VH-VL binders against q0atu2. Designs and how they scored, part 18

Target 1, 119 residues: q0atu2
Amino acid sequence: MLDKKARIRTSREYRNVFEKGKRLSGRFLIIYYVENALDNNRFGFITNKKIGMAVIRNRIKRQLRAIVREYQGQVKNKHDIVLVARAGIGKSSFEGMEKDYIAIMKKAGLFARNANKID

## First folded at step 9 (VH-VL)

Design yd6
Fold by OpenDDE, fold request of step 10:
Structure yd6 (fold): chain C 119 residues (1-119), chain A 119 residues (1-119), chain B 110 residues (1-110)
Amino acid sequence: as target 1 above (119 residues)
Amino acid sequence: EVQLVESGGGLVQPGGSLRLSCAASGFTVSDNYMNWVRQAPGKGLEWVSIIYRRGSTDYASWAKGRFTISRDNSKNTLYLQMNSLRAEDTAVYYCAREGGSWEYYFDYWGQGTLVTVSS
Amino acid sequence: AYDMTQSPSTLSASVGDRVTITCQASQSIDSWLAWYQQKPGKAPKLLIHKASSLESGVPSRFKGSGSGTEFTLTISSLQPDDFATYYCQQWDSYSGEAYTFGGGTKVEIK
């Protein structure tokens, strides 16, 4: 699990990202991202009911957190990033989800261009 | 030297099935994101399916349920099982390797194999 | 091409001409765009990746440029061997498909 300092936790923090941040749509994810005044990145996760039952939503959220945690060291600092799961993510594989995350983060310029998969 | 060689294409009636093969050499299929991309006569390129490094699979929306991508690691070969074929599935089918790690482009392609679905 | 608009669809040019093909993404994709060349009866050939990185063996007259939403493939001086169809490509971030190709640009002899 991400450290508390690496988590977007409050409604106010989420609203700030949505209102001031940039938005990019991926295959399975939408990301909202904005620079923060901190020295670290913070991540938020949103899984709506459109994804499926609570069990599915929780699974997806857990998987997204795992992905984010794995690659957080390669993300440019000083960003608040909210991941919004798209409806189709419920049927996606973890690898597909991971690949889409990397793609959208790279498209957002939040990942180092030459960042490699950590296996 | 990297080499991809497709085979298995041919003439098939609507509703029929066909299995394509892509024999790879010079690299390990299971270490890469392998894809099928097709091209209808006189048309553009269209992604069909991907098999991820750990074996998960994904498909174009139109391919789901009818197409199955798989691989035999012992043979270093990629496959595409096509069922319930339709006239609109007529195309040259290419196997393509995604270049690098998280590069999201195809650096090597096979020569393609023609699949013609016609009564 | 759902996420990408490639133009023009057809381009007539003469040997020696400067040719420019454009690819527009529906949203910013930074530099994550590839260009391919395809000749009749042949598989696509990767020319450029990451918007501007020229593949080994590709003539220097080919140049990829752009970032964000607007990308261009330029052939500084068209050669006979360059008459072909060109495609841009990205990892799809909207349509739901993994990879998306542009509609293609056929460069034909005038």
Scores: ipSAE 0.890, ipTM 0.946, lowest interface PAE 0.5, mean pLDDT 94
Fold by OpenDDE, look of step 9:
Structure yd6 (fold): chain C 119 residues (1-119), chain A 119 residues (1-119), chain B 110 residues (1-110)
Amino acid sequence: as target 1 above (119 residues)
Amino acid sequence: EVQLVESGGGLVQPGGSLRLSCAASGFTVSDNYMNWVRQAPGKGLEWVSIIYRRGSTDYASWAKGRFTISRDNSKNTLYLQMNSLRAEDTAVYYCAREGGSWEYYFDYWGQGTLVTVSS
Amino acid sequence: AYDMTQSPSTLSASVGDRVTITCQASQSIDSWLAWYQQKPGKAPKLLIHKASSLESGVPSRFKGSGSGTEFTLTISSLQPDDFATYYCQQWDSYSGEAYTFGGGTKVEIK
């Protein structure tokens, strides 16, 4: 689980990201991101019912949190980032999800384009 | 020198099965993202499947359930098991390596192997 | 219906001509765009990746440019060896597919 400090938790925080942030779409993910006034990044996760049953949504959410946690140290600081899972993510592999995350984060300029996977 | 060599193509009847092989040299298959891409006669390129470094797999929507990508690390070989083949599956099948970690293009391709599905 | 539209489908040109091929994506893909060259009976060959990065060994007359949804492959001076079919390719397909290719552009001798 991500540290509480690294999580978007309030509806107000989410609204701020959606209203003021930029939006980018990937294969499995849509991200909304905006600069914050903190020294750390905060992440939010949205899994809509289009993804599937609650069990599936929760699984996807856990996987996304795991991915974000693994690479959070490589993401540029001072951002609020909301990950919205697309409908197709329910059938995706973890590594596919991971690869898509990296792609979209690089596209957003939040992850270095020349960054390599850390094994 | 990096090299990919496909084999296993041939003539097969509709509903039949076929397993393609891609022998890699000059690099380790399990350390790379490997893909299958096909090309119907006189048509364009179409992505089929990917196997990630940890071994998870993804497929084109049309390929799911009929195609299975796998690898044998001891043989440094990539495979594509094709079942329930249809006439529209007739194509040259290429194995292709992704350009590197978190790269999203194919830097090396095999010569391809022709699969013909016909009565 | 296609994530990427490549144009033209066929292009007739002469040696020495400037040739431009375009690839239009359904959504912004930023730099996740590659170009390939394919000759009859041969596998595709990577020319350009990340929209504008020339692959090692590829002649400098090949140039990739563009961003967002519009990308172009330019051959500044067409050579006899350049008559082939060219494909663009992306990763972040909105269709949910891992990779999507353009329909291809066949560059023929005029």
Scores: ipSAE 0.852, ipTM 0.934, lowest interface PAE 0.5, mean pLDDT 93
Fold by OpenDDE, fold request of step 10:
Structure yd6 (fold): chain C 119 residues (1-119), chain A 119 residues (1-119), chain B 110 residues (1-110)
Amino acid sequence: as target 1 above (119 residues)
Amino acid sequence: EVQLVESGGGLVQPGGSLRLSCAASGFTVSDNYMNWVRQAPGKGLEWVSIIYRRGSTDYASWAKGRFTISRDNSKNTLYLQMNSLRAEDTAVYYCAREGGSWEYYFDYWGQGTLVTVSS
Amino acid sequence: AYDMTQSPSTLSASVGDRVTITCQASQSIDSWLAWYQQKPGKAPKLLIHKASSLESGVPSRFKGSGSGTEFTLTISSLQPDDFATYYCQQWDSYSGEAYTFGGGTKVEIK
């Protein structure tokens, strides 16, 4: 689980990211990201009903959190990042989701070019 | 030396089935993201399917339900099962390895095998 | 709309010419773009990855440049061995497919 300080928790914090942040779309994810004034990154997660039933949305959210937690040490610091799940993610595998996350984060320039899988 | 060798292509009637093989050497297929990419005569390159390192699979939207990617680790071989083939599936089919970890390009390709779907 | 727009589709040139091929992405992909060369009856060959990194064994006359949404492959002085079709490629970020290729550019002799 992500530390509390690494979580976007308030509606105001989410709104700030959506209004001021940059947007990039991947296969299964849309990310909104903006620089913050902190010494750490914060992550938010959005799973809408278009993904599927509540059990699916909760599963996807848990998987996204697991992915983010695993690679958080490789993300450039001082960013608020919101992950919005796209409709197709409900049918995706964990590995597909992971690969898409890494891809979109690299395209956003939030990972170093040599960022790699952590085993 | 890394090498990929496709086989199994040939002439098949519409609605028929065919299984392609890709024998890999110089590396372990299960440690890499392996893909099938096809090319219709005189046309461009089109991604077909991927099998991830842990064995999960993914497909192009048009391939879902008709194509199945798999591998035999003991033989270090990649497969593409093609069912309900259509004339528009006529193409040279390549197996391709994604380079490195999280690199998102294809560093090695097989020579390709021709699949012709015609009545 | 295509995720990758490649131009021109066909290019006629002579040996010694400077050749430029362009690839445009629908959104920023930083430097995550690859270039391939394909000759008739042969598999594609990786030339450049990460927009500008030249693969081992590829002549220095090949140069990849660009970032964000605009990318170019330049052949400074076209050689007889360079007549082929070239493709750009990325990990998809819109269409829902895993990988997408440009439409290709056939470089033929004038």
Scores: ipSAE 0.891, ipTM 0.945, lowest interface PAE 0.5, mean pLDDT 94
Fold by ESMFold2, fold request of step 10:
Structure yd6 (fold): chain C 119 residues (1-119), chain A 119 residues (1-119), chain B 110 residues (1-110)
Amino acid sequence: as target 1 above (119 residues)
Amino acid sequence: EVQLVESGGGLVQPGGSLRLSCAASGFTVSDNYMNWVRQAPGKGLEWVSIIYRRGSTDYASWAKGRFTISRDNSKNTLYLQMNSLRAEDTAVYYCAREGGSWEYYFDYWGQGTLVTVSS
Amino acid sequence: AYDMTQSPSTLSASVGDRVTITCQASQSIDSWLAWYQQKPGKAPKLLIHKASSLESGVPSRFKGSGSGTEFTLTISSLQPDDFATYYCQQWDSYSGEAYTFGGGTKVEIK
């Protein structure tokens, strides 16, 4: 999926994004994001028990990782980004999740200026 | 000029079926997020379903299992198959296009087609 | 609509009046709100998207504002063409599962 340097791994790293970062709500996702001191982006994924049982939450995480991987080349570098899944995401199709990711990332200004693939 | 024209409405008995059509012109249906929205006589607007660019679909919970959104890209036409109809499904049904590609509003609506479910 | 409260449900006004319609969500929807106008027997027409962006061809007397949970549509000088029902629209703010509309505000001539 994403390589290890592109993952937010520790509780301290997650806490930094939540405490220092900006927050933006979409239909199925909330993102928290902050500039980092690296050359690359890092992504974190959070699902909670209100979404469903573990098999459902793991499916959602896998789907979100696939979406992030598909568009990662279009994301401005040097950001830590945490995706928090909202309660209704489990009832969304994959395309619905993808649409919301693109919408929220555009609104946050996190796509590069010449990201023609995503309008 | 963007146009959406619904057809296929009429009087049906409870338990019956209808297929609604929405002929689109001035844009390509498969390049857009297409929706059905209904309005019971004298009532407000209620979202029914969406078909995404790549053909995935999502439904309002009350419609799931009874209604099927689909399209025929060669005819540039959106469909709503409605089965097991009930009196509460009596409404004007609109097709609507989402604007802005990665946003959540409806920039063009058809004129609607009336479905009446009664014996 | 489930999650969204639109008020008032009806108002009476005269040509030239300033009118304000309010839409509230139970939790933040940032600025993902749209406003529509609907005349009897006709389809809804988009007025405003992204809470405050005026759709092309919509008169400048229409103004949208708000972010988070409370949004307003203001008509600064009501015209005869503005007597209609107005709807706000977003998604279910808790789950996002469905697009939702406010209950509507009917603007009637006094």
Scores: ipSAE 0.683, ipTM 0.867, lowest interface PAE 1.3, mean pLDDT 89
Fold by ESMFold2, fold request of step 10:
Structure yd6 (fold): chain C 119 residues (1-119), chain A 119 residues (1-119), chain B 110 residues (1-110)
Amino acid sequence: as target 1 above (119 residues)
Amino acid sequence: EVQLVESGGGLVQPGGSLRLSCAASGFTVSDNYMNWVRQAPGKGLEWVSIIYRRGSTDYASWAKGRFTISRDNSKNTLYLQMNSLRAEDTAVYYCAREGGSWEYYFDYWGQGTLVTVSS
Amino acid sequence: AYDMTQSPSTLSASVGDRVTITCQASQSIDSWLAWYQQKPGKAPKLLIHKASSLESGVPSRFKGSGSGTEFTLTISSLQPDDFATYYCQQWDSYSGEAYTFGGGTKVEIK
């Protein structure tokens, strides 16, 4: 589970990312991201009803949180990052979601240099 | 030198089964995202399936349940098991490697193997 | 429809002509687009990835451009070797469920 300080919590915090942040679309995910004034990163997660029923949406959120947690040490600090799941994500395997996360984070320049070369 | 060599195509009756092989050389199959893509005679390209580095699989919706992608890492070989074949499955089947670590394109293709399903 | 549309389906051109092929997505796919060349009886060959990055060994007369929803492949001076079918490739712009290819553009000699 992500630490409480690493979570985007309030409507105001989410709004700041959507209004001031950059947007990048991947295969299964869209990210919005903006620099923050903290020492750490914060993450938010959004799933909508087009993905499926609540059980499916909750599973997707859990899987995305697990992926973010696995790679959070490799993410450049001082960013607020919101992950928005796209409609087709429910049909993806966990590895497909993970691949897409790494692809979009790398394309956004959010991984530290050489961080993604090691397992 | 990267090479992909498909085999196992041929004539088969509707309802029959066939297993395609793709022998890889010059790289390790399990270090890569490997795909099957098909092309019906005179038609365009259609993605079939992917096997991920850790062995998870995803399929085009029309292939799921009838086709199974797999690999044998000791032989560095990719497979496509095709069951319940139909006339519409008549195509050249290519194996393809994804290029880059975290990008969505196919940098190497085999020459393909023809599957003909006839009534 | 929320998928890739490739145009034209066929074009006739002469050696030396400038040729332009277009792919459109229903929704933004940023720059996650590749172009392939395919000659009869052969496998597709990668030309361009990430919309504009030329693959090693591909002649510089091939240029890709575009971002978001509209992408083009341009051949600045058509050569005899360039008469082939061209495909763009990405994923279903609506859902992302499948990798998708454009319908193809056959470039024929006039």
Scores: ipSAE 0.665, ipTM 0.863, lowest interface PAE 1.3, mean pLDDT 88

Design yd6
Fold by ESMFold2, fold request of step 10:
Structure yd6 (fold): chain C 119 residues (1-119), chain A 119 residues (1-119), chain B 110 residues (1-110)
Amino acid sequence: as target 1 above (119 residues)
Amino acid sequence: EVQLVESGGGLVQPGGSLRLSCAASGFTVSDNYMNWVRQAPGKGLEWVSIIYRRGSTDYASWAKGRFTISRDNSKNTLYLQMNSLRAEDTAVYYCAREGGSWEYYFDYWGQGTLVTVSS
Amino acid sequence: AYDMTQSPSTLSASVGDRVTITCQASQSIDSWLAWYQQKPGKAPKLLIHKASSLESGVPSRFKGSGSGTEFTLTISSLQPDDFATYYCQQWDSYSGEAYTFGGGTKVEIK
């Protein structure tokens, strides 16, 4: 699980990322990201009803949190990052979501150059 | 030299089954993301399914439940099991390798194997 | 693929002509776009990936450009080997559910 300091929790924090941040679309995910004034990263997760019923949306959030936690050590510090699940993500395997997360994080330049898990 | 060779196509009646094979050489199938893509006569290209490095699979919505992608790592071979075949499944079936790590394009394709579903 | 509009569906051209093929996505796909060439009875061949990155061994007369929702493939001086059908490829830009291909552009000799 992500610790409390690594979570985007308030509407103000989310709004800052959407208003100030960059956007990059992947296959199953869209990320919004912006440099923060902290010494750590924070992550937020958004799923909407178009993805499916609550059981499906809860599974997706759990899977995305697990992916982010697995790779958090490879992410450059000082960023607020919001992951927005696209409508088709419910059809993806966990490995498909993981591939997409890595692909978009690499394209955004958010992984450290020496992140070994990414190869 | 990277090479992909499909086989197992042929004429089948509606409702029948067929198993396609894709023998790979010059690379290891399980180290790569492998896909099936089909093309109906005179038509465009349509993605069918993917098998990921760790063995997870995803399918086009119309293929799920009827088609199964799999691999045999000891033979370095990809498979597509097709059940409950319909006339609309008539196509050339290609196996394709995704290029690069964490990318979304197909750098190598087999020559394809024709499946004809007809009474 | 419904999500992308590839145009034109067919074009006639002569050797030496400059030709341009367009793909448009319903929503932004940034630069996650590939172009393929396919000759009759043959498999597709990768030309361009990441919208503008030329695949190794592909002649430099092929140029890819675009980002977001509109992408082009340009052949600066058409050669006899270039008469083929061209496809763009990405995923469904709204959902990401499937890899998708454009409808194809057949380039024919005039």
Scores: ipSAE 0.694, ipTM 0.867, lowest interface PAE 1.1, mean pLDDT 89

## First folded at step 11 (VH-VL)

Design te8
Fold by OpenDDE, look of step 11:
Structure te8 (fold): chain C 119 residues (1-119), chain A 121 residues (1-121), chain B 111 residues (1-111)
Amino acid sequence: as target 1 above (119 residues)
Amino acid sequence: QVQLVQSGAEVKKPGASVKVSCKASGYTFTGYDINWVRQATGQGLEWMGWMNPYSGETGYAQKFQGRVTMTRNTSISTAYMELSSLRSEDTAVYYCARDYDYYETSYFDYWGQGTTVTVSS
Amino acid sequence: QSVLTQPPSVSAAPGQKVTISCSGSSSNIGDTYVSWYQQLPGTAPKLLIYDNDKRPSGIPDRFSGSKSGTSATLGITGLQTGDEADYYCGTWDSSLSAEYVFGGGTKLTVL
């Protein structure tokens, strides 16, 4: 699990990202991101009802948290980032999700160009 | 400005297929799912399914499984909905609608003007 | 027939207030946010309310939404003749393979 300080937790915080942030979409993910006034990044995760049953949504959320945790050290600091899972993500493999995450984060300029898994 | 423009009215025989198009503009086409909703004359709205223009992935209402196919051509920002084995009960106005994901739900924030499909012998 | 239940019709005089109810279950309204759509005669539906009680830009504050339990309510104050339309509630239902469901629609007549 991500550290509490690295998580977007309140509706107000989510709303701020959605309203003031930039939006980019990938194959399975949509990200909203905005600079924050903190010394750390915060991540939010959205798996809406379109994805399916709670079991599926929870699985996807766990997988996304795992991916974000894996790469969090490579993300430019001082950002609030919300990941919104697209409905088709339920049919994707973990590797597919990871690939999409990396691609969209690079496109957003939040990852270094050579970002990869930490050994 | 966001705009969804649908193809013109169709008249089909029972058993035939119809393919309705929905051209999107004013936004990144692949960034938002497209939903299809129909409305029989004097009746309510009926959701048919969603399509992810980026991946081509779809989710259909159970009622239309096996009979509906939702596709897209990203080069022209156009979504398609094909309904086969048409019946008189399929006579309706068909709408495409953009899906906006927000928090734990999504809603349809922009709609096409609708396409009238008439199925008659 | 519809998964969400609405009154088939409501009516009131100009200037009055009307409410339109939308009843669902724990798998839809009870579990997620509700949207409302306005459909003027001969036109496509238009988003009126999202996330239970939020108005898109351009929607006057005469329109309001609320949700409690497994029911949602659309309120219209200062009714105008231009408000005459069909109104639909909608949301996702997780029990139906993640299908979007609409109410049966309510025809609002301005007397």
Scores: ipSAE 0.756, ipTM 0.926, lowest interface PAE 0.9, mean pLDDT 94
Fold by ESMFold2, look of step 14:
Structure te8 (fold): chain C 119 residues (1-119), chain A 121 residues (1-121), chain B 111 residues (1-111)
Amino acid sequence: as target 1 above (119 residues)
Amino acid sequence: QVQLVQSGAEVKKPGASVKVSCKASGYTFTGYDINWVRQATGQGLEWMGWMNPYSGETGYAQKFQGRVTMTRNTSISTAYMELSSLRSEDTAVYYCARDYDYYETSYFDYWGQGTTVTVSS
Amino acid sequence: QSVLTQPPSVSAAPGQKVTISCSGSSSNIGDTYVSWYQQLPGTAPKLLIYDNDKRPSGIPDRFSGSKSGTSATLGITGLQTGDEADYYCGTWDSSLSAEYVFGGGTKLTVL
């Protein structure tokens, strides 16, 4: 789904984004983001135990990865971006998550206005 | 700068309901979940549930399922917890707390001052 | 009968070191991260340690945390009278439903 080089890999890299990055919240998602020293973006996906059982958390991660892949070509480069599933996300539709992602990314200035999927 | 200010003490009879408020300031209210925690006199902390103020979604501890309702009014940045069918065992201090999402967990980084609810006779 | 087990009390003299244990299971401490909360007498709890071992701003470095397996430990060095409080560990548990669980609390007495 995402290229190896476009993934945040280590727990230290994840924690750096949480500690040094900016935070924006939506209805179902939170993003943390910070500039990196690379030529590309890296994405991370977080669900924690409050979200639900593993099957639910894995479904949500798969859906978020699909959404990110659809819009990755329109994301400004040189950012580490972590998507955090927010409590209650299990009740959302794929479309609801997608709209939330677009809105958050636009508000962060990381996403071109009127972005479309690359489907 | 972040502050959670709760409503005043309540005295209730068994079988009644109580609704405690928690007014948030110093941050974007809809950006963080609110959790409710209670503490009976001389005892430990007991988690009751979470509420997402953006979506209105909730998750309740099994012990309180069916008796607790957590809501909010986003226009005044206020969360509410209502506990029904009160019993003497519900006598406690009730806290609201802000839930901060960090990596693969979350924790309560700011707490209200607490609201004493007494259920007697 | 709490999900996380803490000693009910600990004590030590000013200037000494104390540790407070928190024992859990694979459904909580064993696969997630632990926080510690300090509750001074007559006050609300306050975050002391997050992510097993990190201190929020304003918490002195005499407070430390660690985790190993299904157990967590809070350490306090240079003990002061102002450290007398109840201390709680806390984390998410995923056994039957996703619930936040606290330890039973540990009362720290300085002398």
Scores: ipSAE 0.744, ipTM 0.906, lowest interface PAE 1.2, mean pLDDT 91

